# Ledger of designs, part 61: VH-VL binders against o27280

Target 1, 266 residues: o27280
Amino acid sequence: MDSMNVPEVLEIKRIVEESESVKTFIFSWDFRREVRPGQFVMVWDFRDEKPMSVSLIDPVRSEIGISIRRVGEFTDRVHGLSEGDLLGIRGPYGRGFELMGRDILLVGGGIGMAPLAALADEATARGMRVDALVAARTADELLFLDRLEAAGVNISTCTDDGSCGFKGFAHERLLTLEENHDMAAVCGPEPMMFQVMRILDERDVPAQLSLERYMKCAVGICGQCCLDDTGFRVCAEGPVFWSQELSRVREFGRYRRDPAGRRVPW

## First folded at step 3 (VH-VL)

Design n21 (framework fv_bamlanivimab)
Fold by ESMFold2-Fast, scan of step 3:
Structure n21 (fold): chain C 266 residues (1-266), chain A 121 residues (1-121), chain B 107 residues (1-107)
Amino acid sequence: as target 1 above (266 residues)
Amino acid sequence: QVQLVQSGAEVKKPGSSVKVSCKASGGTFSSYTISWVRQAPGQGLEWMGRIIPILGIANYAQKFQGRVTITADKSTSTAYMELSSLRSEDTAVYYCARDYWDSSGYEFDYWGQGTAVTVSS
Amino acid sequence: DIQMTQSPSSLSASVGDRVTITCRASQSISSYLSWYQQKPGKAPKLLIYAASSLQSGVPSRFSGSGSGTDFTLTITSLQPEDFATYYCQQSYSTPLTFGQGTKVEIK
């Protein structure tokens, strides 16, 4: 009987509007239950339950934040909530990011910046130099720029349409950036992460990548998170993986699992 | 500047297969996705499928699943679309078009000139 | 599949006219909509992406608007080279789907 697997009903303390489609929901948190960047929680609206990455970890204020993009019925209902309303939270779950060295590169696409924003806070608190490449389709979809700036992060942006920063994709922008990082952390659309991983591998920069589809696997929901060609036990090891672990996975960047567990091309 | 150049017109018998090529120049071939779109005479545009060349991933419209195969050769910057078990209703102009895979919002900013495929006895 | 319904199927216009073409999606597609122009015997050309963003090199007389399910392409002062067929396309989910097209003809 693990108490972390019992939902706790928490009051929404504050809501931050990050963009037209993204909100961060802030809750008081008992830090006797440790939370690390890269971990996720299950958010329960008393009808459905979905995994969400933790985007803010603030032990000084005893708060966590969960950033949610509006993409369907569940998230539409949650976006309709107000301060004072209740949500069920289980967790944390999954493997968090590991920090090493003196400097780190963060590469985030869209909502993938959410777990990386929490990581940026931790890396900065440890005295690391933090460079962040924030990528999105358009300027309005770039997330957490103000938080990253306030944390002392060196920010580069790119948008597919050129509306802010470099015009192009994250991996194209990465090719124009400094190559001397001790490690990297990457989170975003899986095809973006695959291309970024290849560049970082070529530069001999160890990278950790966070795979959204493996969040459910960390709570024992197997089938969707099997790594067939590696024999890797993803139920205990995700959602954050080192690039060396992913380089041998046939499914990474090639297939995902649908809700029935079937392989679906990206 | 990106340019997509397709192979020439084909006339095929029912039951045969056709393989159309699309050679890309300009830009980085690995940084974009190639879609195939067909247009029957006097009709509208129909998406068949796409490939992300760097990943080797292809996905297809259900209507074509099992008959269409989309591949890419990164060394020659060429994408291919092979359609098997041809029938008369497959008579169309076949276009390749570039889109972007990492934004999930596929707009086709560059198109090939089209390849006319006629299926007749 | 998301169905895209275009209106009208055809229209007749004169040089200098304001032309409006509409496109409806069978479900919300946010702003994931593109507009294309196609001339006889030629490949389509991208005019507008993300519902309202003008493609580089496309004249400013072309504009797009809308979100969710209802979208509009407007040509504010029709030129001789604008007589063509226009297609909308949703990029919200695969399979990608196009409207049936709107033919803009000389009056």
Scores: ipSAE 0.007, ipTM 0.407, lowest interface PAE 13.7, mean pLDDT 81

Design n22 (framework fv_bamlanivimab)
Fold by ESMFold2-Fast, scan of step 3:
Structure n22 (fold): chain C 266 residues (1-266), chain A 120 residues (1-120), chain B 107 residues (1-107)
Amino acid sequence: as target 1 above (266 residues)
Amino acid sequence: QVQLVQSGAEVKKPGSSVKVSCKASGGTFSSYTISWVRQAPGQGLEWMGRIIPILGIANYAQKFQGRVTITADKSTSTAYMELSSLRSEDTAVYYCARGEFYDSGSFDYWGQGTAVTVSS
Amino acid sequence: DIQMTQSPSSLSASVGDRVTITCRASQSISSYLSWYQQKPGKAPKLLIYAASSLQSGVPSRFSGSGSGTDFTLTITSLQPEDFATYYCQQSYSTPLTFGQGTKVEIK
C-alpha cells in the first residue's frame, strides 16, 4: 500500500495543446512523492492503463504534466477529455535521468521531447549549459520550443521536410553540431536513438536513452522487456539506460517485441 | 537472398509524371530504408531521396523537392518513386537501393534499374 | 551540398596491378563514406562502407582508408572482373552525394 502503488483519481486542471496530435494534461501533485525527469506514470481512463512520461515537474505550483500523442484507441479517448474530467494516475515509476558535469546535449524526436523538456528545466535550474536538438517530420510537429527558449536552452531544430532548421534526420544534424558535452540524453524513435548513440559513442560522450517500450518492465510486467544476448535484466531498470548498457544489446535499434514477446524487426 | 525488383521501362512525354515501383523480397522490408538514385546516360549517380517505411519518414534532395514523392506500402513490401513535370533532362535509369537504419546511406542491395525516357 | 571529387577520372591498368583511387569531400564527413563498383548496364555494388569496412562477399584485395576529407580505395592485385567504374559516396548529410566516378580500363 505504498502511495506510489495506489491509483489516485486526479482532476485534469489544465490542458495545453502542443500540436495537432499532442496534448499536455496537468494535474495537482503531492511532491512528498518525488518525481524526476525520465520517470513515468500509469494513466488509467477507467478502461485501460498506459505508461506516459512526465513532461512537466513544477513543485512551486504543486503540478505535474503528462504529454500524450494520439496514436490509438486509448489515446484518442484521453484526447477527448476536458478540463475538470478525471483520470487515474499511478506512480511515478522507473529510473529517471542522472545529471553530471557542466554541459548536456538533449536529442529529442517527436514525443520524445516530453521527458527531455522536464530534464531541461532541471538541468538549467542546476546551472548547466543545455543544448537541445529538437527533431520532427515538419515544423508544426516540433515540441516544447517555447519552454526550452524560456529556460535558456540553446536550440537547434531538424525537420525531415526542411520547414524549420536543418533538412534531414536528427543524427545527420548532430554530425554538424559541436562535440563538447559532458553528457547527453536522448529520447525518440528507436532507429533515431541508435544512430545518435553511435555518434555520441564515437565522441566519448556518455549518453542516457529513454526507451518507451521498457516502461512496462519498470512496473513488473514481464515478457515485454527482454533484451537480446546480454544477460541484462531490464525489469525494474528502465526506461532510462546508459549507452554502455545498450551497446551490449544486439536487439536495440534492430528488433522490437510483439505481444507474445517474440523479436520483430523494426 | 535479398532482392529488389523494379517495374519495367517507360517512355513519357514532357510535362507528364512517372511512377516507378521497387518490390523487396528476402529479408525484412521494414528493417531498412529505401533510397532512389538516378543515372543519366554517360553520367554519374544522383541521389533523389529516401524513405524509412516503418516510420513513414521521407527526405528529398532540394533539386527534386516539389517534383518527387517517395512512398512505401509495407503490406506488399514495395517502395514507389513518383516524379512529375518531366523534362528531357530526366531521361535516366532510376535505381532503388536499400540502406540500414544505422547507416541509411550505405546501400548494400540495389534494384536492377528502370529506364525512363522523356521524349517529345 | 557536400561535393565529392574523385581522382583520376580514368586510368588504364593491367591484371596484377595495384590500383589506387582517391576521393575528396568539400567538408569533413568523418568516416561516412562508401565505395561502389559499377559495370556497364548493371546496378552499382557496395564494396566498402564506413570508409574502411569491407562488405560481406567482397574480395580482400579491395580496401578503403581515410577520414575527414581525404579517402582512398585500393585494389592490391587487379583481376579481369575488376575493370569497371568506381564511385565514392558520402552519407554524412543529405542530400547524399556521389563522386563523378573513376573508370578502370584494360591497357
Scores: ipSAE 0.005, ipTM 0.407, lowest interface PAE 14.9, mean pLDDT 82

Design n23 (framework fv_bamlanivimab)
Fold by ESMFold2-Fast, scan of step 3:
Structure n23 (fold): chain C 266 residues (1-266), chain A 121 residues (1-121), chain B 107 residues (1-107)
Amino acid sequence: as target 1 above (266 residues)
Amino acid sequence: QVQLVQSGAEVKKPGSSVKVSCKASGGTFSSYTISWVRQAPGQGLEWMGRIIPILGIANYAQKFQGRVTITADKSTSTAYMELSSLRSEDTAVYYCARETPWYEGDYMDVWGQGTAVTVSS
Amino acid sequence: DIQMTQSPSSLSASVGDRVTITCRASQSISSYLSWYQQKPGKAPKLLIYAASSLQSGVPSRFSGSGSGTDFTLTITSLQPEDFATYYCQQSYSTPLTFGQGTKVEIK
């Protein structure tokens, strides 16, 4: 029997080109189905299905946005679509971010800024002070700077190559920033998130981290989503985890699995 | 409850086209996804493509793209697979199969009996 | 395209034997794997879907296991009606692809 969510076929209302490699696809959404920052949807191009984080949540306009980076065949096909074309969307899935306190820090790397941009919108709408550390390899890969600025977010940038802002990694930049935050939310490559988590733990700042491992768990049949030592499934119990939970996961930040299931260091 | 019944065997000349039918009975035809799979003599199974009738969208394996057309007629609950520019390598048994929706696992649970297509000069 | 490789390509067995067939994907397909049985002159029949779920009406002697790249079909006590060719098939990515088949023959 069908106990699974049925996909909705939605028309692409608008496409925003965020960078040479990233586009945001905007759809009408019925907000009787709640969507929270940090949740993801399964995007179906009528050939293949992939999980994508929700990057825009706008109940006033009745719209959601999904930001997609070109990294392979599926994303290349989706990037070739135009306004008026159709995509299948099911979800949302997963645990979203929780906002607490008055002052929050967002730390995003590359496409990891997508779910954090949605969180920034909600936090600023609640009157919170939002500081965002936006990290990328190069200046051209920094995402959502204009949107964050428009929302009133205090922005710091860093690039590995020094082409914009601080030259270095996110955790190195974080060491030079103020420590007075009530919580943090972090999303990006796992090695970056691990280093950032360690610093936030030392500062006694509770952090939520979003794991963006590729998965087909929305069908409910994916062993790849299970984390070492915990039995946690990212699609069932994540993708957002508190730093205290992740600090006890043997695999987090240390290694990943290759296609043969072997451990590969980051 | 669902049965798939295919059209009869065909003998075709190289360069011609063949159109195989697959008539569904039981269930709501427009809710099906119909896949086409072929099997050459003594060989394994090869997926050719599918149609998602509710969307009017067909997907094809790259190898067959440009030569295969998969369509559906909702009024007769019949799916069709047309293969053009036939070659001797196209000699095979052609099966239609009901593919469960991708959100249920995307597997083929009901199969037609097969249609033998022989391409000979 | 995702390549599916079965091992062995054929095997000989007797009624009552435990039969094991393996299937390897060229890249991770999670649990998007089905097993089919095909008898001479007949259409394939679904046995297992989602790597380990037994299709309704299929005898409990059939079971599937595995995830990622390595999968196994097991028949715990082979019956006369089980002599057939078995195929694995991935549905993780389009195009859907099948293994080359494993023929289970009488000794």
Scores: ipSAE 0.005, ipTM 0.489, lowest interface PAE 12.1, mean pLDDT 84

Design n24 (framework fv_bamlanivimab)
Fold by ESMFold2-Fast, scan of step 3:
Structure n24 (fold): chain C 266 residues (1-266), chain A 121 residues (1-121), chain B 107 residues (1-107)
Amino acid sequence: as target 1 above (266 residues)
Amino acid sequence: QVQLVQSGAEVKKPGSSVKVSCKASGGTFSSYTISWVRQAPGQGLEWMGRIIPILGIANYAQKFQGRVTITADKSTSTAYMELSSLRSEDTAVYYCARDSLYEYGSGMDVWGQGTAVTVSS
Amino acid sequence: DIQMTQSPSSLSASVGDRVTITCRASQSISSYLSWYQQKPGKAPKLLIYAASSLQSGVPSRFSGSGSGTDFTLTITSLQPEDFATYYCQQSYSTPLTFGQGTKVEIK
């Protein structure tokens, strides 16, 4: 009944190689079904479905872009596809980011820059001042720097190995930045997001954070859609949450769950 | 189902402050933002700001920055708008209105009845 | 700030007429546009949200269309109770902004 729950089979119009492990797949999209930065789609290769970040939203050209990191069998198969090949797309799902104020800080780790790249495009189009802290393990894993620069974003980088910008983690770099922002948007590994959130809370900067792990709600796994302390469902109430909501979740940034549901430290 | 009930009319002197309340009746704030919108006599609608009550986070139109404060008391499901350094041009009807926290395109579907604020010297 | 411009500022029409009000945004707002009706002495009432979605309880003679920068509110078969001022409003970014309003008078 609901058209969002039926995969639409779309032709891959263009593929952009973002890095050795990340590609952006571009599709024509009917914007009668709108997409916002921070929402996700389910990508179906006719065998398996996986949730993927929307990294490009262009209603003028009627195109969306979906950025996919190669990390397993499904993504390896998708990376082997060519322009003209077909994929099923279901969604969009979740609530998107909300923009407010005059300036925004983006903090992205690895593939977490994908939804933030779409958000940066929107924020700059609205005339906001955008500062981005882009974090990765190595320089070769920093994503979307050219897109952010072209959009007029002020970029700071950090890498674990020091190969580009500050040597260290995102939160360590953030501690050396004294700029004030009206809001922040954060996406990346949960330990990074937790540390960044704490610093932003101390600075009284409201932040929205995108929780990747709970996107499995789109395939009907209810345990992945719930935050134990609050009962929030990512597919209904996320994947984007305000920092004060997440500060009430005991598990956020501290623990993950193994397949048996047991707590495992990050 | 839910109604927004505002405090009564106020007459204030220039330079003073006014604090208007907006209470949700028959529901909670947990899934909504509360905006404040004013209307001067014979004029159009002007957005002043909004709050996400469950988070205590507010954003304001730049014109009102430094003069307006929007707060919420979650235990009583009441939002407040305080406007300071009042001028004659602040004479208006002040409305609160709710909008979905999770569906940004949903519009302001429930409005308070309005509070007339008159600034007279 | 995103400026919302309505046209016309006022109009008069007979019962049964089709009325069209337009709203232009100074930049693209996708479909993040709502239409409101306001009668004298009363709070605004939501008619249309997300550019084209009819609010529950609103008569089907009201419809909205458009995306990006150009939007239209249409009232088919105008009724006496439709005498009111109509406002468009964008929710794409803060500050939220309203059009100037269009006053509809029934002859």
Scores: ipSAE 0.005, ipTM 0.420, lowest interface PAE 14.0, mean pLDDT 82

Design n25 (framework fv_libevitug)
Fold by ESMFold2-Fast, scan of step 3:
Structure n25 (fold): chain C 266 residues (1-266), chain A 123 residues (1-123), chain B 110 residues (1-110)
Amino acid sequence: as target 1 above (266 residues)
Amino acid sequence: QVQLQQSGPGLVKPSQTLSLTCAISGDSVSSYSAAWNWIRQSPSRGLEWLGRTYYRSKWYSDYAVSVKSRITINPDTSKNQFSLQLNSVTPEDTAVYYCARDEYWGSGYFDYWGQGTLVTVSS
Amino acid sequence: QSVLTQPPSASGTPGQRVTISCSGSSSNIGSNYVYWYQQLPGTAPKLLIYSNNQRPSGVPDRFSGSKSGTSASLAITGLQAEDEADYYCQSYDDSLSGYVFGGGTKLTVL
């Protein structure tokens, strides 16, 4: 039982600077309220509330971490906070990733590595073999490499500019990787996820994909839940979907919608 | 390696049904990673996508609006092939017909093509 | 007629840069990926560019694609005699719920 999903005001215990544009905010967490990789929380700065994926789950230290990229007024304000400052947190919400088999592949682009880093921790703690393909535009935007290495994850990197690892896109790097996996989890920009999904489909690897735009739908706050070519309501079932569920979704990977509901290409 | 081999008549009379088959090797017609297409090419219209069939827990078929009322594309899992039937043909259906494999979600990644079959619709 | 508009012909000399345009609308190119195919005389089309600007394995980096708004372009740098072929753009059309092609551009290497 919780207090009707009222935000709990929590002190920022520690801030980790992941890059120039990404910080992880760490809070003490009571694990009687369970949280799993792939879930998100609503972060409230006492003015606005935004969904953020959980990137660290540490029951031993009784800590939860939220990784936030600086992309607008809300995130700029949150990035201006210091250890000891307060934020409102409610949740967790949404469907977490489901771990299947013994060998898994993680494919993350930019901030999409945040929920996948939490998943990597759980998978390695279960004794699974974890391969991670970490993609970004430049080396400075690759996230969580040290944490993944510490966990024993097998890491491949790629950058658009070739500044670290393979020069090219995530799907191009994936085509050069030979190992089959029991499942994959994918999170990042939708065009990247679309290309990765099609390769995993060709290899007959079931994949789970996390769609940021459906986080509010999972909480029940959604005006964009109906998908054009499927005609079904997905808002209650997000943000994590199996690739078979996305096979009929025309919108996935091709366009997004602006605040007015108009199609905007990626 | 995927190979697509076409077979069917090269001459069809007006008002009759055009029937072509595409035999698949190196992949399964029921493989969920693929969709199986028919595309034709004529000097007057260029390349025209006609439709596709694909397996995702059940069989689906999608058809171009221009031919939807007279076209059927069917898989045959026992022979690992798929077919095109186009009813009530006219001289305007004269074209080279290709079968092709693509990604299922309208990606247009037609990565393997059959050799092509010239079909002439003439009396 | 074709749903996507291409110039019917283009020409260049060896070593030159040539561009081939493809124009559509908001329901096709404006909302969807663009693909390009090369067709040599007497052969089936071959995939040259996918997802606006990606190359399949084996396609030289002389070929590149781009997309802006409702239009796309194929660029060929360092033009060679073996590039003489017909080129077709392709997209998906949301209103038609199907693939659509350009009318094709015959590239002549002089």
Scores: ipSAE 0.000, ipTM 0.389, lowest interface PAE 17.4, mean pLDDT 82

Design n26 (framework fv_libevitug)
Fold by ESMFold2-Fast, scan of step 3:
Structure n26 (fold): chain C 266 residues (1-266), chain A 123 residues (1-123), chain B 110 residues (1-110)
Amino acid sequence: as target 1 above (266 residues)
Amino acid sequence: QVQLQQSGPGLVKPSQTLSLTCAISGDSVSSYSAAWNWIRQSPSRGLEWLGRTYYRSKWYSDYAVSVKSRITINPDTSKNQFSLQLNSVTPEDTAVYYCARGDYFESGSFDYWGQGTLVTVSS
Amino acid sequence: QSVLTQPPSASGTPGQRVTISCSGSSSNIGSNYVYWYQQLPGTAPKLLIYSNNQRPSGVPDRFSGSKSGTSASLAITGLQAEDEADYYCQSYDDSLSGYVFGGGTKLTVL
């Protein structure tokens, strides 16, 4: 398959307000075109095109959802749209999450909960035990708590300001949580993911991390910014990476091992 | 180029332990980009994945549920190889055994295979 | 016998299109990637398709994969004599906690 997908013009079927700054746009979808949690689509407003993670995958209703945080000109324009308006969608693109084992830990920060919400739906449908650590700056920015509760997910929250749950950062909360998980999936701000990955590595929990900045490289927009000097093309296989892959990349000038074999910052 | 070369006995008696090794060249057994698998093939069962070992910050092994209680897959970094031990063999374990490299990033893509070893379990 | 179901045989003449099916369930193909292997007599299997529809370097574009629901297909266009081989599908099965294979399809080029 060498041909590029072209954008299809789709009607916005429904808009869900997740918070004051986040909306989920829902489209009818033909599931003969597979989409998996962790994949993204290119959203085209007929002026500019941006990658957005798929946050809802519902084959029963024949719908997908795309959650968009308002952060700039493009997202402001998209947030101004109404049900019945049109957007161009192409994809899906990128590597999705792989589920394995019986117990999974989800660690999400802010909008990073969007792809993890789709993953939580799949994991619970498979009968996995799902623990989610949902992190945000404030209580108003915690996303998808109602969806996770409805799915039967065991939820822990933390906020920087202490307005909901643990007062502190995701990695500080993680240090106080149960260590017994077969795998983890992590998505959120890169500093949060960095700290969380380090703790999961110490606990020997295999983790998958979703890196938004690598979405552009997966569709060729970013060029070669993610190429490893040793010939490993990090961006070509994104946006989801195993922690073992990222450990090698990030240890180039960023991390070392202590005498116990634990990864520590330079 | 990655090459996998298998060695081990072709005949094992029932109730004994089957032991095979897979020597790796062109890659390291502790390579972060690989998982090292054993897969067998028999007329009665077809292709059957047995398990894998791979290096992260430490060594991990995953095993198929059907053999989990009898199987061990171990790396040997000094010899750049990995091994299969299957305990308490029965005639049903008669098969061609392959070692294979899985792309760790695409866990199920077995991109390099050993030559295969026919193991017959009989008395 | 096998967890994934393939037809035991398929045939075609040079230049034709042949399709080989692979059927599973929600715990395997329905939830996970599909892989395809070609096995020539007396040799180890060779990876032909990964991640449902991707080709490794060196695999001709005559080979393509697709997946829909709990089923997958391998399509071979412009069939050639050297394509005569056994073909196997593979996925991961959540209930078995391991990789599973189809029973194989013997492709004969007439």
Scores: ipSAE 0.000, ipTM 0.421, lowest interface PAE 15.8, mean pLDDT 82

Design n27 (framework fv_libevitug)
Fold by ESMFold2-Fast, scan of step 3:
Structure n27 (fold): chain C 266 residues (1-266), chain A 123 residues (1-123), chain B 110 residues (1-110)
Amino acid sequence: as target 1 above (266 residues)
Amino acid sequence: QVQLQQSGPGLVKPSQTLSLTCAISGDSVSSYSAAWNWIRQSPSRGLEWLGRTYYRSKWYSDYAVSVKSRITINPDTSKNQFSLQLNSVTPEDTAVYYCARESPYYDFGMDVWGQGTLVTVSS
Amino acid sequence: QSVLTQPPSASGTPGQRVTISCSGSSSNIGSNYVYWYQQLPGTAPKLLIYSNNQRPSGVPDRFSGSKSGTSASLAITGLQAEDEADYYCQSYDDSLSGYVFGGGTKLTVL
């Protein structure tokens, strides 16, 4: 169904350089077509199409932003574009985050902060208290710190190499943070998310996790739509899942699917 | 940091049951992202994976085909440990036995190991 | 007995580059990540390389891994006396539904 949509060709209105390897591309958006944090769009460079999380939702300026990390041929080509150039955008797709309570925790790893930055904007606009744990391998991979700070978010950082904040992994840092949250939202590498989910489950904090690999499934692209233990069609439900849904999946955090649909360890 | 401490007898008679325990500190045996493994090492067979146990809403155990009919690996959440029981042992089961954590941080690599227990099956 | 094949021994002199091979099949290395472990005499194995070519925190950059098709390789550059150890490769085997190890390579630093 969603795969039948034709991309809308949009002009790159503004480009924000978030880091040496990450840029946010900003487009005018018609908000009669609703976009929620945690949803993604298909980005088409007139050769290939890739799913990208929406990282900025600004109804006042009628803009959306899409943050893209340079990791391969498609993203290298897109990073070479300038303001005024055109990209095809199709969507939005997928199940977005749901906000509940008054105090929320965001845990993001690397580019996984992109959908969480959009969620932080919405949560702070609603008057919620937002704590964010921003994790990366190194200090130069920490994303959106200035934007989160400007929004009034209480920020904690960690890097694997200790170049900024706590030296260690996100879940190790999380163990040192206060427990008072009504919900959490988590996005990043799957092994990180699984460790974080375990801690949040022990603290009885309901968590939502965004599984980027399932964005392809949500638009009807085969290869990663079925989970071994549950048999449910993740493409119908994702990319955002409640922790309770993922706790039954033997595969989550342990295995993924390659392009041929074969099970491989992370 | 995470540490694994092994205990159990070093001598078992043929046809009896080998029983070893691995105590965990610094992590939980119920950790969703970890799995808890038994691996043995002998001069004749090298390193052999025997099996694992792990928690995902319920407990699961996986066993190597070569020992599946006589092996049980069980968690004990109250003591934060897991055990190995290997039935009907033969001299071929003589080996150094290790427990090990399968890590989600390092894509299921065995990142923490116990000290090893030499088990001799003889008489 | 070992599902993955390694040479039983390798040797080098300090400063040299040494490579240790690990050969498997489509059901293991061909489809799954490869791991390498270093075992010093009288100690448990230590994770040296994960996911074909990644190093855990604290492992020197002298150690690197690679994978091509159904084979993997561990390279040690700038060989040092303390690198004298047994090295094991490991993968998952889809046909056996379990982890499999190589037979091990005893590295002697001359």
Scores: ipSAE 0.000, ipTM 0.402, lowest interface PAE 18.6, mean pLDDT 84

